# Ledger of designs, part 19: VHH binders against q9c0h5r722to879

Target 1, 158 residues: q9c0h5r722to879
Amino acid sequence: WSSESIKKPMIVTSDRHVKKEACELFKLIQMYMGDRRAKADPLHVALEVATKGWSVQGLRDELYIQLCRQTTENFRLESLARGWELMAICLAFFPPTPKFHSYLEGYIYRHMDPVNDTKGVAISTYAKYCYHKLQKAALTGAKKGLKKPNVEEIRHAK
Key: E = the ipSAE of ESMFold2; O = the ipSAE of OpenDDE; V2 = 0.75 times the mean of E and O plus 0.25 times the DockQ between their complexes.

## First folded at step 11 (VHH; framework vhh_lunsekimig_d3)

Design h4 (at its last look DockQ between E and O 0.02; V2 from the best seeds 0.00; counts 0 for: pae E 18.8 > 2, placed apart)
Fold by ESMFold2, look of step 11:
Structure h4 (fold): chain B 158 residues (1-158), chain A 120 residues (1-120)
Amino acid sequence: as target 1 above (158 residues)
Amino acid sequence: EVQLVESGGGVVQPGGSLRLSCAASGFTFSSYYLYWYRQAAGIERELIAVIYYSGRTYYVDSVKGRFTISRDNSENTMYLQMNSLRAEDTGLYYCARLPEYSDWGAFDIWGQGTLVTVSS
């Protein structure tokens, strides 16, 4: 977990555009989680994150790695809950690449044991929900068609 | 009555520039997410760029750094500035609007497209 901006993507790349997009994505994740000041309503921040990941396939693994980072050793309970919510939202629209699938699955699985839940946040319940979503996303693939995620779809995924 | 009309396409040399326009009538741009797509012959339409109602923008990798999406809410017009054009940028360019709360539909408004040809 970090409260600071990032200068580089979590996934190593030489593409300057990917570097810039990854840094902007991290800010949006922080904004949704309440770790960065936001002008937009949280629902619309989640919409922007989901739309970015759905539209730009090359950012999907980076998005999930950033969510894993921000939910690891995060002792801010509201932020932690929002981080898992955002992961569940994104999994409704697109899976990670096959290359990253096992890593994300293992991460989620480790958090499904209720023995490690923190006070006021049932991490295992969020993780079980994300696990189910990941399995469905692996079977169905990304949201089909030309239609971006909309606000109603974000509400349903939440 | 609701329409999107693309214009500004034409023939240009590799390395050249074009600015496409998408003029809206019958609705206000500021309420919607707006998209540019392109379609080469025999290929499915591919996403190029998105401008959110907040003003934030997004580009696919193949055009990033060369294309710029923008809008002028006072003219109800969206633009795509295309620089450093390549032969593979040839195709029909469409603008599109998504309904904010679509139940099961695709894009509800498309333009007819404007043709861009990049050739020696």
Scores: ipSAE 0.000, ipTM 0.102, lowest interface PAE 18.8, mean pLDDT 77
Fold by OpenDDE, look of step 11:
Structure h4 (fold): chain B 158 residues (1-158), chain A 120 residues (1-120)
Amino acid sequence: as target 1 above (158 residues)
Amino acid sequence: EVQLVESGGGVVQPGGSLRLSCAASGFTFSSYYLYWYRQAAGIERELIAVIYYSGRTYYVDSVKGRFTISRDNSENTMYLQMNSLRAEDTGLYYCARLPEYSDWGAFDIWGQGTLVTVSS
């Protein structure tokens, strides 16, 4: 977990667009998690995050690794819970790439142990939910069609 | 020429078993994610099973516990063992490969399919 912004993508990339968007994406993640002042309500922030990942394939792995970062050694319980919630939301719209799938799966799986639960925050429950979402997304792929994610879909993805 | 060829389809009674094969030519399976799809009449093609580089497998709920996906890299062939077949398993079965750097669903090679009919 980091309270500071990232200056470069966490995953090495030659794509200039991904490079540019990665930092902005991290800020949005921080906003949703409550670690940064939000410019919009949480639902709209989540929508923006999900839309970016849905529309830009090259950002998906970056998005998920950023979420992994922000949910690792995060002692801010509300922030932590929101991070996992955002992961679940994103998984409802798109999976990571096949190359990154095993990493994300392993990360989620390791957090499914109830030993991680603390002070009323059931991280294991979030992880289990994400695990199922990941498996489903891996089978179905990203949301199909031309219609972008909407706020109602975000609500249902929580 | 790069191609996938499915075989092993046929007519079987409910509760029966069938083994499908997907033979690759022109490339090696070992460097690809491999998938089985099926398409019932009037229904969109659906994914049913995946096998990863590591050999890890995934299944849709409707086939879990009944179907087994496997690969033999030495024979450059993928298999689908189907047990406890049901009428709803009837359809054209396809194999597909996913390139190493592609996104989910971005399959570049498909077989022509093999027909599985489950009927009493």
Scores: ipSAE 0.013, ipTM 0.343, lowest interface PAE 8.4, mean pLDDT 89
ESMFold2 (binder alone), look of step 11: mean pLDDT 78; pTM 0.772

Design h5 (at its last look DockQ between E and O 0.02; V2 from the best seeds 0.00; counts 0 for: pae E 13.2 > 2, grease 24.8 > 24.2, placed apart)
Fold by OpenDDE, look of step 11:
Structure h5 (fold): chain B 158 residues (1-158), chain A 120 residues (1-120)
Amino acid sequence: as target 1 above (158 residues)
Amino acid sequence: EVQLVESGGGVVQPGGSLRLSCAASGFTFSDYWLYWYRQAAGIERELIAVIYSGGRTYYVDSVKGRFTISRDNSENTMYLQMNSLRAEDTGLYYCARYPEYSDWGDFDIWGQGTLVTVSS
């Protein structure tokens, strides 16, 4: 977890658009998690995050690794819970790429043990939920069609 | 030319078995996740099974315990063993590939499909 912004993508990429969007994406993640001043209500912030990941395939792995970062050694319990919630939301719309699947799967799996639960925050429950979402997303792929994610879908995804 | 070709479809009675094949050519077979889809008449195409490059498999609930997806990288062929077939399994069965190392991850190659008809 970091309270600071990232200066470059966490995953090496040659895609200039991904490079450009990665830092902004991290800020949005921080906003949703409550670690940064939000420019909108949480649902709309989540919508923006999900929309970016949905519309920009090359940004998906970056998105998930950023969420992994922000949910690792995060002692801000509300922030931590929201991070996992955001992961679940994103997984409802799109999986990581196959090359990143095992990493994310392993990360989620390691957090499914109730030993990770702390001070009333059931991380294991979030992780289990994410695990199922990941497997489903891997099977079904990203949301299909031309209609982008909407607020109602975000609400139902968490 | 990159292509996937399904085969093995046919007419079977309920409770019967069928084995589908998906033959791949023109690409490195082992670098792709592979998927089976099916499409019943008047219904949207649905995913039913996936096998990762490493061999891990996943199934939708409707086929769990009855269908088995497998792959032979040496033969560039994916299989779908279908047991205990039901009328609702009737449809066109498609195979698709998903690039394991792609930054954009999308299904880019589909077969033409093979017809499975389950009827008494």
Scores: ipSAE 0.012, ipTM 0.279, lowest interface PAE 9.2, mean pLDDT 89
Fold by ESMFold2, look of step 11:
Structure h5 (fold): chain B 158 residues (1-158), chain A 120 residues (1-120)
Amino acid sequence: as target 1 above (158 residues)
Amino acid sequence: EVQLVESGGGVVQPGGSLRLSCAASGFTFSDYWLYWYRQAAGIERELIAVIYSGGRTYYVDSVKGRFTISRDNSENTMYLQMNSLRAEDTGLYYCARYPEYSDWGDFDIWGQGTLVTVSS
């Protein structure tokens, strides 16, 4: 976990659009988690995150890696819960690429163990939901791949 | 069908030892992570030890060095060796299996519990 901005994506990429969007995405993730000041309410911040991942397919793996980073060694209880919430929200709209699927699956699986639950944060519950969504995505593909996420769908996915 | 049965509880003096067993049936025992929990009167169940399918173990701080969790996949049985018992270890001891996920809830598989009483 980091409270600081990033200047380059977590994934090495030659796509300059992905590079630019990765840095903005990290700020949005921090805003949703309460680790950066936000001018918009959390629901609309989540909408922006989900919309970027849905719209920019090359950004999807980066998004999930950033979420893994921000939920690893994160001792800010509410921030940690919000990070897992956001992962669950995004998995309702798009999967990672096949090459990243196994790594994300392993990360989520390790967190399904109740040993990881902290006081007031049931990480294993979020992880179980994320695991289910990831398995369904591998089986069926994107649930709403032709339609842009909207605020009601974000509310539903929480 | 799927069942966990704890045994081995009893009354023991402080500083004593006790070995608990958890016999499992109805599932592929070797594939699952297994847990010991305990519950004192008026308190929520608390996790005390874990044994993973690969054999790695985890203990909460209050039992580290005193309790040893183990498993015998050929007997479909998990064990908890408890040494240097204290009054605070008194309670009902449950074994549990890591739940399978579902859309409308988690599956909790618990045994019925075995009572451990540590008294002077």
Scores: ipSAE 0.007, ipTM 0.186, lowest interface PAE 13.2, mean pLDDT 77
ESMFold2 (binder alone), look of step 11: mean pLDDT 79; pTM 0.786

Design h6 (at its last look DockQ between E and O 0.01; V2 from the best seeds 0.00; counts 0 for: pae E 11.0 > 2, grease 27.4 > 24.2, SAP .686 > .668, placed apart)
Fold by OpenDDE, look of step 11:
Structure h6 (fold): chain B 158 residues (1-158), chain A 120 residues (1-120)
Amino acid sequence: as target 1 above (158 residues)
Amino acid sequence: EVQLVESGGGVVQPGGSLRLSCAASGFTFSSYWLYWYRQAAGIERELIAVIYSGGRTYYVDSVKGRFTISRDNSENTMYLQMNSLRAEDTGLYYCARLPEYSDWGYFDIWGQGTLVTVSS
């Protein structure tokens, strides 16, 4: 977990667009998690995050690794919970690439142990939910069609 | 040439079993995720099972406990063992390859399909 912004993508990429969007994406993640002052309500922030990941394939792995970062050694329980919630939301719209899938799956799986639960925050429950979402996404793929994610879909996803 | 070729389809009675094969050529078989799809008449093609490069498998609920997807990397072949077949399992079965950096749902290689008919 970091309270500061990232200056470059966490995953090495030659894609200029991904490079540009990665830092902004991290800020949005921080906003949703409550670690950064938000410019909009949480639902709209989540929508923006989900829309970016849905519309730009090259951002998906970056998005998920950023979420992994922000949910690792995060002692801010509300922030942590929101991070996992955002992961679940994103998984409802798109999976990571097959190459990154194993990493994310392993990360989620390791957090499914109730030993990770603390001070009334059931991280294991979030992780289990994400695990199921990931499995489903691996079968169904990303949201199909031309219609972008909407607020109602975001509400349903969390 | 990169290709996938399905085989093993046929006519079986309800409750019967069938084993499908998908033979791959022209690429590094072990590096790819592979999928089984099926398409019933008048219905959109549906995903039914996936096997990762590492061997992990997932299934849709309609085939869980009855179908088993597997792969033999030494033979460049993927299999689908189908048990307890039902009439609703009737359809053309396809295998597909998913690239590592793929937009999910966009498979770059498909087989021609093998027909499975479950009928009394």
Scores: ipSAE 0.264, ipTM 0.645, lowest interface PAE 2.3, mean pLDDT 92
Fold by ESMFold2, look of step 11:
Structure h6 (fold): chain B 158 residues (1-158), chain A 120 residues (1-120)
Amino acid sequence: as target 1 above (158 residues)
Amino acid sequence: EVQLVESGGGVVQPGGSLRLSCAASGFTFSSYWLYWYRQAAGIERELIAVIYSGGRTYYVDSVKGRFTISRDNSENTMYLQMNSLRAEDTGLYYCARLPEYSDWGYFDIWGQGTLVTVSS
């Protein structure tokens, strides 16, 4: 976990648009998790994150890697819970690529064990929910349609 | 009333050892992650170690191999065994239970701190 900005994506790319989008995405993730000041409420921050992953296919693995980073060794419990919540929200709209699928599945599965859960934050419950959403997203692909995610879909996906 | 009380601080020479205790009351001790922080003069508190509810531990690089965090759930007490102490370990040591995730705006639970001075 990091409180700092990133200057380049975690996945190596030559695409300048992907590099810029990855840095903006990390800021949005920090904002949703409460680790960066945001003027927008959390629901609209989640909407922006989900919209970027839904609309920019090349950004999806980066998004999930950033969420894994921000939920690893994160000792701010409210931030940790929000990170898992955001992962669950995004999995309602799009999967990672097949190449990253097994790594994300393994990450989530390791967190399904209730060992070291805290009473205030049941990480295993979030992880179980994410696991089921990941399996469903892999079968159906990104949510079909001509329109980006909306606020009510984000609220329901929570 | 939820409470954490640190003890065991003192003055030691470089290379010496101390064992800190954190006595807890007023909550289900075994269900929470517990933390040790320290604060040197003029800087903010820094995390040094975590013990999870299941007993796994985490240490920052500066204390790995020298410090050991542990818990005794039957005594509602967490410990920090500090070996090979250095001058830079001097500071006020706090135990903490950080906030529960809820709509009620729960606040952090901290002890008052116990002072460790490493001086020759």
Scores: ipSAE 0.006, ipTM 0.296, lowest interface PAE 11.0, mean pLDDT 80
ESMFold2 (binder alone), look of step 11: mean pLDDT 80; pTM 0.795

## First folded at step 13 (VHH; framework vhh_lunsekimig_d3)

Design i1 (at its last look DockQ between E and O 0.36; V2 from the best seeds 0.00; counts 0 for: pae E 13.4 > 2, grease 27.8 > 24.2)
Fold by OpenDDE, look of step 13:
Structure i1 (fold): chain B 158 residues (1-158), chain A 120 residues (1-120)
Amino acid sequence: as target 1 above (158 residues)
Amino acid sequence: EVQLVESGGGVVQPGGSLRLSCAASGFTFSDYWLYWYRQAAGIERELIAVIYYSGRTYYVDSVKGRFTISRDNSENTMYLQMNSLRAEDTGLYYCARLPEYSDWGEYDYWGQGTLVTVSS
């Protein structure tokens, strides 16, 4: 977890567009998690995050590794819960790449142990939910069609 | 040239078993996720199983517990063991390769399919 902005993508990439968008994406993630002042209501912030990942395939792994970062050693329970919530939302729209799938799966799986739960946040419940979403996404792929994610879909993904 | 060739289809009675094969050539077999699809008459093609690099497998509910997807990287072949076959399993079965950087569902190569008919 970090309260600071990232200066470069967490994943090595040669894609200039991904490089440019990665920092902005992280800010949006922080906004949704409550670690940064939000420019919009959380639902719309989530929509923007999901839309970026959905529309730019090269950002997906970056998005998920950023979420992993923000849900690791995060002492802010509300923030932590929102991070996992956002992961679930994104998984409803797109999976990571095959290469990154195993990493994300392992990360989620490790957090499914109730030993990590606190009185304030049942991380294991979020992780289990994400695990199922990940598996489903791996089968079905990203949201199909030309229509972008919408607010109603975001609500249902929570 | 990349090729995927399905085989093993045939006619079987309900409750019977079949083993399908997908022979791959022209690419590094172990570097790809592979999928089985099927298409019944008048119905859209549907995904039924996937196998990852690691060999981890996932299934749709309709075939879970009955079908087993596997791969032999030394033989460049993927398999689908089909047990407890039902009439609704009738259709053309296809194997597909998922490119590493493609969007999910964007398969770059398909086989011609093998026909499975389950009838009494």
Scores: ipSAE 0.212, ipTM 0.632, lowest interface PAE 2.6, mean pLDDT 91
Fold by ESMFold2, look of step 13:
Structure i1 (fold): chain B 158 residues (1-158), chain A 120 residues (1-120)
Amino acid sequence: as target 1 above (158 residues)
Amino acid sequence: EVQLVESGGGVVQPGGSLRLSCAASGFTFSDYWLYWYRQAAGIERELIAVIYYSGRTYYVDSVKGRFTISRDNSENTMYLQMNSLRAEDTGLYYCARLPEYSDWGEYDYWGQGTLVTVSS
């Protein structure tokens, strides 16, 4: 977990678009989790995060790594809960790339054990939900003409 | 060019077994999830099994316990071991490499299919 800004992405990349967007994405994640001041309400912050991950493939793995970072050793209980919630929301719209799938699956799986539950936050419940979402996304792998996320879909996925 | 080639289909009695193979080329095999689908005449193609690049598997209920999906990354080949075959398993079996949910610009890649006929 970090309350600070990041100066570069967590994944090494030579793509200048990805580098710039990764730093802005981290700020959006912090805003949704309540760790950074935001003018927009949480639903619209989540929409912006989901839309970026949906539209910019190079950011998907970075997005999930940032979420893993912000949910690891995070003792701000409401922030922790919102971090897992955001992961579940994003998994409704896009999975990680094939190369990162195993890492994210392992991360989620490790948190499904109730021993990880912190007082006031049932991490295992969120992790089981994310696990289900990740598996279901793989089963619907046939291409369909999906539109970008909108607010109603975000509310439903939450 | 991405290529997927199925083999191993044939005619088998109920209760029998077949092993299907899907030979892949033109991509880094170990980086991708791979799928088996089947299609009976006049019916929509249905998913039957998935193998993730981690080795973890998924099966639909109708084949769970009877079919086993596996992969050999050193041979760029996916397999489907089909045991306890039933007449309703008859159909054209496809392997596929499909895009992740909502991915930009990635194509579906399908093999040509291998026919499995289970008849009394």
Scores: ipSAE 0.000, ipTM 0.169, lowest interface PAE 13.4, mean pLDDT 77
ESMFold2 (binder alone), look of step 13: mean pLDDT 82; pTM 0.811

Design i2 (at its last look DockQ between E and O 0.10; V2 from the best seeds 0.00; counts 0 for: pae E 12.5 > 2, grease 29.3 > 24.2, SAP .755 > .668, placed apart)
Fold by ESMFold2, look of step 13:
Structure i2 (fold): chain B 158 residues (1-158), chain A 120 residues (1-120)
Amino acid sequence: as target 1 above (158 residues)
Amino acid sequence: EVQLVESGGGVVQPGGSLRLSCAASGFTFSDYWLYWYRQAAGIERELIAVIYYSGRTYYVDSVKGRFTISRDNSENTMYLQMNSLRAEDTGLYYCAKLPEYSDWGEWDIWGQGTLVTVSS
């Protein structure tokens, strides 16, 4: 976990749009988690994150790597819970690429261990939900059609 | 049907020992992390020990050094050896398993539990 901005994406890419969007995406993730000041309420921040990942396929693995980073060694319990919540929300709309699937699956599965719940944050419950969502997303693929995510779909996915 | 059945509870004096068993059926026992929980009167169920499929173990501080979790994969049985028992160890003891990837929701598989009473 980091409270700082990032200057480049976690994944090396030659796509200039992806590079720019990765840095902005990290700020949005921090805003949802309460680690960065936000003007918009959390629901609309989550909407923006999910819309970017749905719309820009090249950002999907980067998005999930950033979420893994921000939920690893995160001692701010409310932030930690919000990070897992955001992962569950995004998995309602799009999977990672096949090559990142196994890494994300292993990450989620390891966090299903209830030993991590001793501090009053139900990480294992979030991880179980994310695991279900990942398996479904792998079977169905990303949200179909031209209609981007809306606030009610985000509320339902939460 | 996945089942976990606890046994071996009883009444012991402080400082005594008990060995609990968790008999398993309906799944490939060796593939799973296995857990012991307990529920004392007036409190919620709490995790006390874990044994991973590698054989590594974890204990909460209140039982560390006194309790030993083990498994026998050939007998599909997990054990909890409880030594130096104290009054605060009194409670209903449950075993549980971590669900398989395809078995979402199986986490809350609990048996009847086995009662341990530490008293004179």
Scores: ipSAE 0.006, ipTM 0.219, lowest interface PAE 12.5, mean pLDDT 79
Fold by OpenDDE, look of step 13:
Structure i2 (fold): chain B 158 residues (1-158), chain A 120 residues (1-120)
Amino acid sequence: as target 1 above (158 residues)
Amino acid sequence: EVQLVESGGGVVQPGGSLRLSCAASGFTFSDYWLYWYRQAAGIERELIAVIYYSGRTYYVDSVKGRFTISRDNSENTMYLQMNSLRAEDTGLYYCAKLPEYSDWGEWDIWGQGTLVTVSS
């Protein structure tokens, strides 16, 4: 977990667009988690995050690794819960790439152990749910069609 | 109505084996992940094993290599084969299913549990 902004993507990439968007994406994640002042209500922030990951495949792994970062050693319980919630939301729209799947899967799996639970936040519950969503997303792929995610879908996904 | 009914619990000596069953009804069994939990006295309920609808399995470290989770979709039954049982395995064992809706907090639908006692 970090309260600071990232200055570069967490994942190595040569894509200039991904490089540019990665920092903004992290800010949005922080906004949703309550670690940064939000420019909009949480629902709309989540929509923006999900939309970015949905529309830009190159950002998906970056997105998930950023969520992993923000849910690791996060002592802010509300922030932590929201981080996992956001992960679940994103998984409703798109999986990570196949190359990143194992990493994310392992990360989530490890958090399914109650030993990782914090006082007041059942991380294992969040992780279990995310694990299920990850597997489902891996099978079905990203949301199909040309229509962008909408607020109602986000609401349903969390 | 979703129902999960555990059975097979009992008293066993250390090193012994038990096979638990979970009979499921009220939902499409093959479409869901299923879980085994256990709860020791004075301890919070803990996840110990997971089985995918695909049959893929996962275990917590404390039971890995000793317990085997499996499912029979034709019988709507999930199993937990427990070998090399230890005193610390004593507890109430629950099978669980994820609810249809995501509502952060209580995520699982539980059975009533079956008691496993490992004692010399």
Scores: ipSAE 0.061, ipTM 0.535, lowest interface PAE 2.9, mean pLDDT 89
ESMFold2 (binder alone), look of step 13: mean pLDDT 79; pTM 0.778

Design i3 (at its last look DockQ between E and O 0.38; V2 from the best seeds 0.00; counts 0 for: pae E 10.8 > 2)
Fold by OpenDDE, look of step 13:
Structure i3 (fold): chain B 158 residues (1-158), chain A 120 residues (1-120)
Amino acid sequence: as target 1 above (158 residues)
Amino acid sequence: EVQLVESGGGVVQPGGSLRLSCAASGFTFSDYWLYWYRQAAGIERELIAMIYYSGRTYYVDSVKGRFTISRDNSENTMYLQMNSLRAEDTGLYYCARLPEYSDWGEFDIWGQGTLVTVSS
């Protein structure tokens, strides 16, 4: 977890667009988690995050590794819960790449142990939910069609 | 040449079993996720099972407990063991590979398909 912004993508990439968007994406994640002042209501922030990941394939692994970062050693319980919530939301719209799947799966799986639960935050419940969504997404792939994610879909993905 | 070739289809009675094969050539078999699809007459092609690099498997609900997907990397072949077959399992069955860097559902190689007919 970090309260500071990132200056470069967490994943090595040669894609200039991903490089440019990675820092902005992290800020949005922080906004949704409550670690940064939000420019919009939480649902719209989540929508923007999900839309970026949905529309830019090269940004998906970056998105998920950023979420892993923000949910690791995060002592802000509300922030932590919202981070996992956001992971679940994103998984409803797109999986990581096949290459990154094993990493994310392992990360989620390790957090399914109730030993990770803390007062007021059932991390294991979030992790289990994310695990199922990840597996489903691996079968179905990303949201199909021409229509972008919408607020109603975000609400249902929570 | 990169290709996938399905075989093993045929006619079987309800409750019967079939084993499909998907033979791969022209690429490193172990480096790809593999999928089984099927398409019934007048219905859109549907995913039924997948197998990961490690051999981890996933199934759609309609085939779970009845079908088993597996792979033999030494033989460059993927299999689909189908038990307790039902009339609704009738269709053309396809195997496909998913490239490492492609989006989910963007398969670059498909087999020609093998026909499975379940009828009394």
Scores: ipSAE 0.154, ipTM 0.581, lowest interface PAE 2.7, mean pLDDT 92
Fold by ESMFold2, look of step 13:
Structure i3 (fold): chain B 158 residues (1-158), chain A 120 residues (1-120)
Amino acid sequence: as target 1 above (158 residues)
Amino acid sequence: EVQLVESGGGVVQPGGSLRLSCAASGFTFSDYWLYWYRQAAGIERELIAMIYYSGRTYYVDSVKGRFTISRDNSENTMYLQMNSLRAEDTGLYYCARLPEYSDWGEFDIWGQGTLVTVSS
């Protein structure tokens, strides 16, 4: 977990657009999680995060790595809950790459045990949802990633 | 050229076995998820098995316990061992690759298919 900005993406990339957007994405993630001040309401912040990942395909693995970072050793329980919520929201719209899928699946799987739930934070519930989305997308090729995210879809993805 | 080539199909009696191969060229097999599909005459292709990047496997219910998917990353080849074959397994068997960046279900490479006929 970090309360500070990042100066470069967590994944090494030569794509200049991905580099620029990775730093902005991290700020949006922090804003959704309540770790950075935001003018927009959380639902519209989540919409912007999901829209960036949907639109910029090279950013998808970076997005999920940033979420893993921000949910690892995060002792701010409300922030932790919102981080998992945001991961579940994004997985409703787009997958990681096949190479990163195994890493993300392993991360999610480790959090599916209810022992990870703390003080009303339903981490295991979000993790189970995320796990099912990864498995279904890999098996059926769900078409949810064909449309732009919108507010109503974000609300229903929770 | 990036391509997938299936082989090993043939005619077999019910209860028999076949082993299909899917050879890859132009890319590293272990970097991708790989799938077996089949298509019976007059119907759409259906997923039958896949192998995850991690090596875990998935099978549809109709083939569980009878089919085994595997891969040999050093040979850039995926296999489908089919045992206890039934008439309903007759069809054209394809392997497919999911692209590195996909919007779920847009496979970018399919093989030409290998025909499996189960008849008495």
Scores: ipSAE 0.006, ipTM 0.270, lowest interface PAE 10.8, mean pLDDT 77
ESMFold2 (binder alone), look of step 13: mean pLDDT 79; pTM 0.781

